VH-VL binders against Nuclear factor of activated T-cells, cytoplasmic 1 (NFATC1). Designs and how they scored, part 20

Target 1, 183 residues: Nuclear factor of activated T-cells, cytoplasmic 1 (NFATC1), of Bos taurus (Bovine) (p98201r389to571)
Amino acid sequence: PSLPALDWQLPSHSGPYELRIEVQPKSHHRAHYETEGSRGAVKASAGGHPSVQLHGYVESEPLTLQLFIGTADDRLLRPHAFYQVHRITGKTVSTASHEAVVCSTKVLEIPLLPENNMRATIDCAGILKLRNSDIELRKGETDIGRKNTRVRLVFRVHIPQPNGRTLSLQVASNPIECSQRSA

## First folded at step 3 (VH-VL)

Design g83 (from c13 with heavy chain D32N E106G, light chain S96Y; framework fv_ciduvectamig_arm2)
Fold by ESMFold2-Fast, scan of step 3:
Structure g83 (fold): chain C 183 residues (1-183), chain A 125 residues (1-125), chain B 110 residues (1-110)
Amino acid sequence: as target 1 above (183 residues)
Amino acid sequence: QVQLQQSGPRLVRPSQTLSLTCAISGDSVSSNSAAWSWIRQSPSRGLEWLGRTYYRSEWYNDYAVSVKSRITVNPDTSRNQFTLQLNSVTPEDTALYYCARDHYTGTYYYGMDVWGQGTLVTVSS
Amino acid sequence: QSALTQPASVSGSPGQSITISCTGTSSDVGYYNYVSWYQQHPDKAPKVLLYDVSKRPSGVSSRFSGSKSGNTASLTISGLQAEDQADYHCSSYAGYYTYVFGGGTKLTVL
């Protein structure tokens, strides 16, 4: 079965299931350009890192949590044109992740494990600002990028159902300001 | 220029089913970017959201806890409309009922941007 | 009764500014940035004024602005006009698939 397109709107809950952001990201994260060093992983507003949990799932099979960078200020949630998720690795990172590309959008794939109560700590994700040459702007206006600096972390999970269908859930974080300034 | 037009009985007896229809023009009931909600307004409870139906990859419904056991919100793609069915009504269900386009996308909760004209439903014997 | 607390009434003179508060809890207004404001004239359906705390739909006057601090959202109407006399309702996403509403505020333009 095919998975929904990344701009397809999905609920955060259905039947017994709810995908929830248990710990929100901080409201500001300075995104890095490709030529700059990484600014590290997105931090939590409560200290540490964001966390996401799937409630109501009682099966023993692991699932995959998808993470991509979405719009904050558009009417509909869609992949952000100017920002991409950046995979963070190293000895200080506790959560395994893999990178995939879906229709030119980077997606981080993170395990949701029954032994961890289907909860993941998101210490593996940073935010990369795309260069003008890499941005496919419909109007070609660079001024749009200057004013469109807010993003959301968008999480998806796809739950196989007994009838052979897949139930897809999505939750997005509070907005994150990614300007290159400290404020 | 989306418009919602309501129809249905205005008087319902206690224990019977309240049934209202909302006809949509200017948008599709199966629009991926919208949901379709019922809200009621009474002097005692004010505005109260009752439930929504919406199409993503499948049809989904969400219902308020207070009415969940009695409510069904159903789409009809062939007539581009959706309905409210509320079972086992009591005089406390007397209210002005509105249908509305709900900018619930699954991730965003923008509320209602287009409202029907309203239907005053009286539950009385 | 209502989940969100609004003053029952507010008054102002033409040309002045007024503010209507909407106070919830840490599980609705304080947690989510999904606050909407509706204007309702007598015998009319509500009309959306603001969504997502501070965003205006197309066609809504810039005289209407919104903000949020902690558990309280606020609607500010600047340059009051006679046509602004109406009931104003706030709403917030409250989790569990639902919206909650305030009790409504009657605005009188003196």
Scores: ipSAE 0.006, ipTM 0.555, lowest interface PAE 10.6, mean pLDDT 85

Design g84 (from c13 with heavy chain D32N E106A, light chain N33S Y97W; framework fv_ciduvectamig_arm2)
Fold by ESMFold2-Fast, scan of step 3:
Parts: C-alpha cells; sequence; structure tokens
Structure g84 (fold): chain C 183 residues (1-183), chain A 125 residues (1-125), chain B 110 residues (1-110)
C-alpha cells in the first residue's frame, strides 16, 4: 500500500514542509441528509471560505490536497462514522474538485497549484449526514442514534521525494457542530 | 393524522404554465422531518418524481433532471401549503399529478407516506 | 423508459406466493438502501407498502416482505388474497437528491 490509511496519524510539518489551515471554518455548519439537496459549502469564521496552504514546497509540480470529514471528540482522529464530505459545484465555486472513495470514506481531491502559491480556497466542500441505518451497515455500529454531531475537516497532502518515497502531511480544523445552527 | 388536499386548473394549453396547490393539515410545511414532493403518473401507470421543497434553517428545493429547467416547487408558510409550477407545457405533460409527504428521519426513509387525492391535468389546445 | 425495471405483469392464485423484482444500477438500488414499494388500487393514490427495502408501515400485513440483492430489490407477497390485486411500484433514491420509479407491475389474482 503506497499511501497511509485515513486513520493513520500524520504530522502537519516535516523538514521544510508545513500544511496549515490559514482560515478556519465556522464553528457550526448545518449538514444535509443524503436524500436532501446541498446546504452549500462550509463557510469561514471571518467570511468567505476556509483556506489551506502548503509551505516550504518550491517545486513546479502541482500536488493534490485531500479532504475528508474526521472525528472531533474522539481520542484519535479518524474518518467520521456519521458524516461525509460532499462535493459542491456551480458557477460561483472557484476551486475545482474531484470526489474519490477510500475504504467507504468520501474524499475530495483539490489541486494545490504552484501558481497559486500552493494555497487552496475550500469553497467546494459541504458536509453530508449519513442515515443511522446506513452507518450500522457500513461501520458495524451497534448503537443507532448516537449524539455524535461534531466534526473536523481533515486535509492531507502527499509529497513525492527525490528518493522515490512519499512524505505525507495532515492538518485538522477546529471542531464544527453539525446538529444545530448557532444564534 | 396528516392530510393533503389538492387544487388547481385541470386544463392547460401548450406553452402555458401548469400550476397546482397542495394544502397541508396535521403537519407543518416547515416540519424538520418532512419534504413536500410532487409526483406525476402517466396513463401508462408509470410514476415520475418531479421535485420537492423543504425547510432546514432555510428553504431548499430538489428537482428531477427531466423537468429541472421548467419546474418550481414553492412553500407558503402562512397558508401551510406548497405549489407546483411547470412552465412551457406540452401534451407530454398530460398526467395525473399528486402531492406527497416525503418523510424521513436520520434513521429511516419512510418514503412518500401521505398522498393527495390527485389532479388529472390535460395539456391540449 | 422508467429508470427501474419491473415486470409489466405477474399473476397467482389465492394462497400462493408471488415475487415482483425491481432492477436498477450500482448507482441507485445497488448502492442505497432507500427502496420503497407502493400499492395502488384502481382510481386511488398509491399507498406506501414497504420502506427502507424491507420495513412495513403500521397496518401493513406481514404477508408483504422485501429484500435486496445486488442491483435488484424484490417484493414478495405470501398467502395471496383477492384484495392484493393492484399495481405495485418500486422507487429508489438515485443520488443527486433525486428519486426514480419503476414502470409498475400489475398483479392479477386468478
Amino acid sequence: as target 1 above (183 residues)
Amino acid sequence: QVQLQQSGPRLVRPSQTLSLTCAISGDSVSSNSAAWSWIRQSPSRGLEWLGRTYYRSEWYNDYAVSVKSRITVNPDTSRNQFTLQLNSVTPEDTALYYCARDHYTATYYYGMDVWGQGTLVTVSS
Amino acid sequence: QSALTQPASVSGSPGQSITISCTGTSSDVGYYSYVSWYQQHPDKAPKVLLYDVSKRPSGVSSRFSGSKSGNTASLTISGLQAEDQADYHCSSYAGSWTYVFGGGTKLTVL
């Protein structure tokens, strides 16, 4: 297996490289159910959308930023059992994205381009709430209807090295509450 | 007990707008566990889901690809009802039109569990 | 064309069991567990008979059961009765926040 599993713990910095969330998401986002339409992209606390940048990368080759929805309140960060990332498209979306599936977890693939200083604006990502019956089937959950409604946005980048190895970095956002809207 | 009562014109001319209303009793059009759908049935007994409206902090709509450019489903919270507007109708839009409650929770999708009585709409000159 | 394939008609005698199939793709029936079945008697609106593949609403006889294998959902009616004579429609979530229906199956009780 060439890439780390999504529940494998990775650093946010290594050597000259650091993956940083430059603009954090808002502390709440009302997730939509799988059978409903999109609620739009996750927004930033300061207005606009979250942004992520890879620092220390001086090569001319583009990289791919991966985004998935991770746990917030668990001891270990791993893919969330109840929430998935959802790809947002449209004329107002500036950032291209592609959806992939890794071990039953949806992952958005977003370009990190040298011409954009290896920075991406995350205006292409919503949050999808899975049905509890589907969660039981997929994750082997025995407790349907758990109150596990907080998530983090988890970003990864995989940097090819001259020696043929891959350096992987990960950063997670501040927690986002998905069950209710703040007043 | 939830009931849906339909009203609207039964004859529409080609190129005009088909407009139907569905009045809700026993539930709120802004209920968090429901969406409000329109479904049509051709004389061949085929059902076709057209679209829905629902409230989750804000109003949202979803539409079938086949009608998306011509359809609007709108809620009216003051009268506790929702409407179908289908623009630029052709004779192919002749069908029995139903409103229905699209009922789901985090655990279950209950399907279209309450239906209106149906309205036969004929598109002809 | 309907998105889901059902036989146009099935028939059986009282007391027999019959099965109606509903075949979709890996992007609807094969992927999701959001399959519903509807019973429709002449000149009446459809009534939900099964939801989430195999669940029965309150008041629906245990003679009606549902299952799913791969891209095919099935409705089975055991102990067939005269009042079961009706049209049966399957529906599935189809992704992109939409639903699709089958062409319907006319059940004749001989």
Scores: ipSAE 0.006, ipTM 0.536, lowest interface PAE 12.8, mean pLDDT 85

Design g85 (from c13 with heavy chain D32N R56S E106T, light chain Y31W; framework fv_ciduvectamig_arm2)
Fold by ESMFold2-Fast, scan of step 3:
Parts: sequence; C-alpha cells; structure tokens
Structure g85 (fold): chain C 183 residues (1-183), chain A 125 residues (1-125), chain B 110 residues (1-110)
Amino acid sequence: as target 1 above (183 residues)
Amino acid sequence: QVQLQQSGPRLVRPSQTLSLTCAISGDSVSSNSAAWSWIRQSPSRGLEWLGRTYYSSEWYNDYAVSVKSRITVNPDTSRNQFTLQLNSVTPEDTALYYCARDHYTTTYYYGMDVWGQGTLVTVSS
Amino acid sequence: QSALTQPASVSGSPGQSITISCTGTSSDVGWYNYVSWYQQHPDKAPKVLLYDVSKRPSGVSSRFSGSKSGNTASLTISGLQAEDQADYHCSSYAGSYTYVFGGGTKLTVL
C-alpha cells in the first residue's frame, strides 16, 4: 500500500497506539543555509535533544520514524517551503539516521527499536534554510520566506497491521523560531 | 590573491598517522564565507572529499563517512592554517592530497575555488 | 566506486561541441543546485570551471556551460580547442555538509 502524502492530516493516536513527543525542542534554533556550516542538531530546553516514543506497540519488529520540517503558522500542517530537515552526523551522535526525498521534501528516517521501548532521541536532526534563489525557483516568493521563519518538527510512523494494511500516525512539535534574531 | 601552501611528510608507514598542514594567505581560517577542506585523488577512487573545518560562532568539523573514524581536521588561528590527521593508515590511503577553500555566500556556492599545490603521500612499509 | 557517475572518456575534434554527464541521486544532484565542475590538466590541481550548476567564475570562457535535469547535471564545451584536453570532474553537495565527486572524464581533443 502507498503511504499518505506529507500534507495529509493524520492522528497522533489510534486504537492502542499513540505517537508522542516526550521531550519538546527548544523554541529557538538558528537554521543554516546548506552551503554554510551546520549549526548542529535541534536541542531540548533541558540539556540534550528532543525525544519521541511510540506507545502501545507490543511487537518485536522495529519500525521507522520519519521526520520532516513542517509549517507552524499555516491552518493546515504541510511541508515547509523554506526549511528542510538536515541529517547531523558525528562521533557523539547516538541515533542512526538516513535521508530520503518525498515530493521534493527531505525526510529523515530514524529507527524505532523494541529494545529501546520504541523511543528515539532526536540528536541527528538540524534545520536548513533554502537560499533566496532556491526559494524563488521552487516556490516563486523570496519575500514571504523572510517573514515565514517558524517551523515544527513533524514525526510519522507507519505500523503494519495483520490484515496487510498500514496504520499511520503523526505528531508535530511546538513551534520553533529559526530566524537569525532571537526573540 | 588567496593562496594555499601545503607541507608535511610524503612517506608514511602502515598503521601510523598521516599529517599534513595547509597555510592560508589572503584570507582568514576563521572567515565567515569559507570552509577549509581536504580532498584526495587516487587512480582507483578518483577525487574524494575527506572533511572540513569552519567557523560559524564556534568551530565545526564535517567528515566523509568512509574516513570518519580515523580523521581529524583542525584549524590553527594563530598561524592561519589548518591540518589533516588521518590515523591508522593503510596502502589504500596512498593518494595525492589537496587542501582547498570551500567558498560560499548567502546567494551562491562558488565551489572549491582555491586549491593547494597537492602532496603525494605514499603509504608503504 | 564514485558516488556520481561520469563517462570515463569523451572525445571530439576542434570546433565541435561535446557534453559530459554527471548522474547522482535525488539526495544530491537531484535535490541541490550546488553542482560544481572542475578542469584538471596533467600535474596540476583542479580548477573550478562552473559553480551552482551553470555559473562561470571570472576568467572562464563562455564556451563552457552547465545544466541540470532531474538527477543528471551536464557540462557542455562548445568550439572545442586543443587546450580543453583535460580531466573533468563533477561535484555535488550531498547533504549533512558533505560533498561527493564523480569518477572523472578524460576529454581527448583529436
């Protein structure tokens, strides 16, 4: 079966399952352009990084957690036109990740492992800002990109069911301000 | 105007550390429009980007997956230079090593626009 | 071998046009507009020839042009000259502040 489009609205819980952000990201993160140096992974307000857990899953099979950057101030949650998730790697990064591209949106794929109680620490994700020229080419408006600087981390999980169908869940973080200036 | 000058040993024994230095003139190693990269070239692998160092409010390093466990790229602001250290070398690390400026602005990525002269490093017993 | 696929060799006669392809994935060439091309003469360091897919540094001849379609970037050299005989390398930003190179293409001017 095909997976839901990234702008499709999905619940955070269904039946016995709930996808929950256990530790929220900080409200501010300085995004970087793709050609400039990375500003590191998104942090949590206490020391460390955001965490996400799937509750109610009792099978022994690992699942894949998907992460993409979504809109904060739009009526509907959609992939953000001006920001993309960025895979962070390093000697101290504890969580494995892989990049995929879905309809021009970067998606980070993170394992959810039964031995970790289906909980992932998100120490592998940064936020990229597209350059003005790239925003114009892809979305047709550089001016709106300067004003639209708030994002959400959007997490999805797809749970195979015994009948061959897939149950999909989604949860979005609190808004994150990504502009150069801190509020 | 900007020039990169390489130095370091050309012969390294297997299991030892390969160490090269790249001296920068005409720009600052802490420039906010540049990262400083190491790239190697061999007949079997072609050009291969190894890693970089750069300053953006603090120092950062990025490394290619293939060398990540063995590589360190370090800036030296006092001498305006940066270094490559590659640990536990094997004959497969035999290559021509280049340093390069990775040049960008908010509008354009200019690529590796300035290169050092290259250093042929042979790994043999 | 190399992350980006280039033909090993290409040839042309003076005055002709040739094109060199550089094929990656949807996570590098297909996603980013950060493709560079480098010209390398024997015993010399590579020299940047094109950046941002199609832009020329100061001093690079207008005979060199670049384009991108899907996961493939292309370098075209028009009005081929003897001094164009060299190796040509493509590079793309590959995410996570990393870069990948193609295997290189040897251009022979007949």
Scores: ipSAE 0.000, ipTM 0.502, lowest interface PAE 14.8, mean pLDDT 84

Design g86 (from c13 with heavy chain D32N H103Y E106D; framework fv_ciduvectamig_arm2)
Fold by ESMFold2-Fast, scan of step 3:
Structure g86 (fold): chain C 183 residues (1-183), chain A 125 residues (1-125), chain B 110 residues (1-110)
Amino acid sequence: as target 1 above (183 residues)
Amino acid sequence: QVQLQQSGPRLVRPSQTLSLTCAISGDSVSSNSAAWSWIRQSPSRGLEWLGRTYYRSEWYNDYAVSVKSRITVNPDTSRNQFTLQLNSVTPEDTALYYCARDYYTDTYYYGMDVWGQGTLVTVSS
Amino acid sequence: QSALTQPASVSGSPGQSITISCTGTSSDVGYYNYVSWYQQHPDKAPKVLLYDVSKRPSGVSSRFSGSKSGNTASLTISGLQAEDQADYHCSSYAGSYTYVFGGGTKLTVL
């Protein structure tokens, strides 16, 4: 594909455009395992959900916001080896989404609509913890996975330009601690 | 129960390829709870892990740095077995070679919980 | 020339306890909790005794216990019996998708 690799570093602003997280996620979200029931969507404080907006886009064509789970403690932002985004659906979910896979990383595709001022409420995203056996065999690092429990929500948008090029922007959330809280 | 049965030549000349097969019964070579390893044992080096193959939606291989340039570990799903190929052997490759299962669950790494019988391979002219 | 350091030999009398050390670096034993111990009788393949530092597979006697402090893992055998006479090997995850072994320790039951 012609889109940048998920570990490629991208700006959050370029020219007239800025991709901004308007409402940050809570600093803690318990990720679920494949065999557990979903913990629900990532929340913001006060019971709402994170929101993301593209500023400076004046066209009438909708765009697609991509969301994946990225690293928190690394110098370079990249897809997290131990956590994946999980699509949440149901009657209380207001934001449509579609799941795609890019180089073994799950990516949620969320519409950015001009009628909503290019703003999306992220009420459709949970966080899945990968199996320790898969992590151990691919990375040999389940102990690092147990200690590397912090993630960021990583958002991307790809803006077609009149010259036929694509301008890509990325913004990452504040870190989210995904480990189980002590009882 | 799971059993591993080894086969292959026991004498290899220097510069040739060492080739061994490990046949699996009681488990699948594509089991997502297992990885399939080769380990060798010599008086001078003790036990030495060489490499492994495993299936997690796609096949993966990992190899020890000391042998990485000349080793291949390959699965064969149709025959439920996996093989070791070690190229350009020298007398230092003389060892007792074992295949083993690395057993993982979502919670624990059980280590190499099942081993083959071992194959003594001598590298000499 | 093993990556992990074990004493070459240890001895004890029946009924006593012995401990075998396994010393690595801050990049293997000191960093990961993937330490396994293996028992090997003459002319036999190794058999797993402990995994994840201190856990026992089904069928392994409670006389075998494991621990880790800093860069050193330890296997302790209590109530020594004649059949415990064997070679004991430690192994650890070493990063970069690789594993390393110790040199092995010969246990003699006097």
Scores: ipSAE 0.006, ipTM 0.496, lowest interface PAE 12.0, mean pLDDT 84

Design g87 (from c13 with heavy chain D32N E106S Y109W, light chain G95D; framework fv_ciduvectamig_arm2)
Fold by ESMFold2-Fast, scan of step 3:
Structure g87 (fold): chain C 183 residues (1-183), chain A 125 residues (1-125), chain B 110 residues (1-110)
Amino acid sequence: as target 1 above (183 residues)
Amino acid sequence: QVQLQQSGPRLVRPSQTLSLTCAISGDSVSSNSAAWSWIRQSPSRGLEWLGRTYYRSEWYNDYAVSVKSRITVNPDTSRNQFTLQLNSVTPEDTALYYCARDHYTSTYWYGMDVWGQGTLVTVSS
Amino acid sequence: QSALTQPASVSGSPGQSITISCTGTSSDVGYYNYVSWYQQHPDKAPKVLLYDVSKRPSGVSSRFSGSKSGNTASLTISGLQAEDQADYHCSSYADSYTYVFGGGTKLTVL
């Protein structure tokens, strides 16, 4: 069976499991354009980084946490048309990550390890602002004239079940303002 | 029904180690749906969470920054209990000490839903 | 003192509503939606009243409700009864896998 589409609504808790954001991102992050170079990873208050934990998982197998940039409207949460996740690497980054693409949306894959209590520190993710020319080439893009600058970090985990099916959970962060004109 | 029963010395000299035990009935200390915490209560600081131990795929411990250098919380699966050791105590460690279960379910994190009876520990010369 | 700020005391008459505040920072109450409230009667251990800001454990009266705005969580007790006279403690998840508590509020039912 295929994993759920990124615009499919999923619960944050089901059966014995709950996916939680333990440390929220700051309400503001200056996203970078592809031509500007990286502006660093999304931060939390006091200089740390967001963290996500899966509760109720008692198996010894690692899982993969997926991260993508979603819309600010939690009710109609879907991949953002104007922003993508950007993988951050370097000597100050403690969390391993891998970049994948799902239906033209960049998805960052981050390990959830039993030895770390199924908790990941999100020090490996920045936010990339797409150019208008890139947006116009996408099928179904209808709101090109609007300046939608608010995003959420959207986390997913897919948990194999004993019956051979996959249980999928999703949690979204508080909104993040990505415009350049906030102090 | 889950019950927690505390035991240990009630008087400790400054610079010594404070040691308390919490015996668990009705649940397992290695339960994957629980974490086992120590909390203390004093007039000057109110309730203060000290640390926890819990089992998932292995044993884990988390400790409050204020006591991290002096504290150990240890499980004992054979006796279904867990202990608090607090080293190098001072009169400021005088408090009512509680053990508690931090309870998880598939839907909720209930917080500390079951508490021991409390042990008043006095640190004095 | 304690990490979270609560009023030392609050009072009300039977049938009235009272509210107890719990103020933290943008790194605990203002950040996480993991606020719990505990009720403690004299010479007894605390009992959990609310968790996840506003959720009640099975058996807790609907007279107890919780909310959060910015850095402040609030416990509201409606239809105040004599047995509500107790100490009330708030707790929040904080950075690095820790919990922090408020100083406690003594509720007097007049």
Scores: ipSAE 0.000, ipTM 0.465, lowest interface PAE 14.2, mean pLDDT 83

Design g88 (from c13 with heavy chain D32N E106D, light chain Y32D S96E; framework fv_ciduvectamig_arm2)
Fold by ESMFold2-Fast, scan of step 3:
Structure g88 (fold): chain C 183 residues (1-183), chain A 125 residues (1-125), chain B 110 residues (1-110)
Amino acid sequence: as target 1 above (183 residues)
Amino acid sequence: QVQLQQSGPRLVRPSQTLSLTCAISGDSVSSNSAAWSWIRQSPSRGLEWLGRTYYRSEWYNDYAVSVKSRITVNPDTSRNQFTLQLNSVTPEDTALYYCARDHYTDTYYYGMDVWGQGTLVTVSS
Amino acid sequence: QSALTQPASVSGSPGQSITISCTGTSSDVGYDNYVSWYQQHPDKAPKVLLYDVSKRPSGVSSRFSGSKSGNTASLTISGLQAEDQADYHCSSYAGEYTYVFGGGTKLTVL
C-alpha cells in the first residue's frame, strides 16, 4: 500500500545502505512460454547464478528482496510489457521464493537473511515471454512482433526505519537478450 | 518430414513394468523446439497425457499426477529415441499408447503435431 | 474420467455448422490461450486441428475455427462435409507443466 510504484525511480545507495548485484546474469537467456516446459533459471556469466547483497544493514531482522523484469532500452526503468519473472522451484533450487502480483507485474519475493550477510543467490528466477493475447489486453497493441527482446533483472529492498518510515532501494542488472535468434 | 515409430511388448502381466520405445526420424530428441510426450487412450478414460521429456540446456521430465509415482520417460540421444516405463501395471493400464512431439517456436505452441502409429498394450494374466 | 468436459456426441447435416464445447476451470482452459483441438478418424492417431485456441496449422481448412470465453473453449465447424465425421478432442495446459484432455466428442454427419 505505502510502497513505491514499480516505475518509480529509486537509488541503489542511501545513507549507510547499498543494494548491489555482486554477480551479474549472462547477457543471453532464452525466454520461453510456460507451455514449453522450460525450468531454466537465469545463469551467471561465469557459471552458477546471479547474486545480490544489501550492504550496510546491521540489524538482526530479515528483509525481503523483490525481483521483477524491467525494461532495458527505455529512458526510464519500468516493468517490461513482454516478459515476466517466473518462479523456479525444485530440489536443486537453494533459495526460497514467493510470487506476488503488483499492477499486473509478477514480483518474486526472496528472503535476505542476516545469517547469509544479507546476500541472496538468484537460482529461483526464470524469464517468461508473455502471450500475444496478454500483451494486447495490457497495452491494446496488435503489432507485437517487433524487436523489444532485451530485459533487466530489477531488484528492490524496503528497509524499515526507526521512525516508522520505509527506505527503498533499487538496482538493475546489465541487459539480457531474451530472443532465440542471434541479433 | 518428421516420423515417430513405436515398438515394445503388446502384452504385459499385472505388477510388471510396461516398456515402450519411440524412434524419431527427421528431428533430434534433443531439439530445443520439441518435447517428447506419451499419451494413452482407453474407452473408459479417453485420451490421457502421461508425461514428457525435453532438452533445454539440461534434460527435464514432466509427469501427470495420476502416474507420477510409477512413470519414467527417458531420452536416448545415441539412438535418437525416447522410452516410456510404467511400473506396477494393472488391468486399468490397458490402453492404446501413443508417442507424440510437442512442437514449439518462439511465438507458438503448435500442439502435438506428430504422432506415432500407436501400440495397443493389454495388461492381463 | 476426463479433466475437461465435452458433449459425448454432436450431429449435423452437410453444409450446416456445429459447435463443440470444452469446459474446464480457471486453472486450465480459463488460465490462458493454451487450448488445442485434435481430430481423430477411426483407427488413426489424433491430428492437431487448432492450437492456441484459434490458430490453424498449415493444411487445416478455414471451416474449422476456435474461440474461448472464460472457462469454456469452443470448436466450430462450418460447411459440414462427410469427411468431418470423426472424434474431436480438446486439450489444455493444466499447470505445473502438465496437460489434460477432454472426454472427446463424436461428430456424426447425417
Scores: ipSAE 0.090, ipTM 0.658, lowest interface PAE 5.7, mean pLDDT 87

Design g93 (from f1 with heavy chain S31D, light chain T31R R95Y N97K; framework fv_cofetuzumab)
Fold by ESMFold2-Fast, scan of step 3:
Structure g93 (fold): chain C 183 residues (1-183), chain A 121 residues (1-121), chain B 111 residues (1-111)
Amino acid sequence: as target 1 above (183 residues)
Amino acid sequence: QVQLVQSGPEVKKPGASVKVSCKASGYTFTDYGVHWVRQAPGKRLEWIGVISAYSGNTYNNQDFKGRVTMTRDTSASTAYMELSRLRSEDTAVYYCARDEYYGSGSYFDYWGQGTSVTVSS
Amino acid sequence: EIVLTQSPATLSLSPGERATLSCRASQSVSRSGYSYMHWYQQKPGQAPRLLIYDASNRATGIPARFSGSGSGTDFTLTISSLEPEDFAVYYCQQYSKWPLTFGGGTKLEIK
């Protein structure tokens, strides 16, 4: 009954189902600190926002798409220690979202609706940078996180099966450079 | 533009405590860490510890175990380092230094002018 | 703790000459493509001044005659042509591991 842990490795396809990122995020995004003002959502190279679609789902029930910020350069894809997803709201945001916290990781919950062909435009998500100094002071490590500035958007969907079990799928975006350093 | 201004010189007896201040200006105080470094006459620089101006979290060099306390006041943009149970070996110039922790390479780009602390019996 | 050894302890040179200063670490200060070694200049009665950060990057306002190189455990600060204001003590410093540590310094003196 419990959902898989966020560092659990999941496939992007199984049987008739495939969770696919139809429009990738831009390779660069300025992440903001908690002390900074409101920021924009992650953008796509095509001038809009990323989009995600679940293929093969023919049922009439809505599902929930989960989004969290994951590692880019680790062997294991897991929640990023230094970046969190940030919920963007406002008049120009077309996609509803809710924020949850799972084991200290912020997760956005976004509806996947049959009337929209199980496709969501991700115009509700920004990237928040945690302070590396605070994390390093907590762990006693000087180098952890200071140069680790690449992330992935990690999407999950949990599909109820006729046998009462849940099928979980995950897809991760191309890496996004979130460094706020200018050259 | 960026300045770290430290409190004036101190003369203390063994067993006393000293509290040095470091007032920041010209930048957003809470975006940087503040390190404390000392230098005894004719000796190398010695790292004491660091405080996050944002969170108040600290990490102190074990050589100062149980004797150093770092704090900050975000409304005054001021960091403090208190060293207790002073010994003659604590005679040194004490520096604060700014560290851009996240994004910019973790180095001491601006320093305070130093505070001379003399411990004499 | 990482021990930093600077050599020579004292270097006597004249203006116009090239200075080469060494810093060796007891263990690697390089991680994930970065070398966390920094160089500072200190003049008598003054606070240290950042010269070079992350082994090879010149700090803002530092003249082009200063350069840094190295990785792992072996690092060099070079001053291509000494000017009178360059005679000072130079310290290397690692930011790879707690506690942060400094070298013993190299005193660059006239003659």
Scores: ipSAE 0.007, ipTM 0.567, lowest interface PAE 8.7, mean pLDDT 85

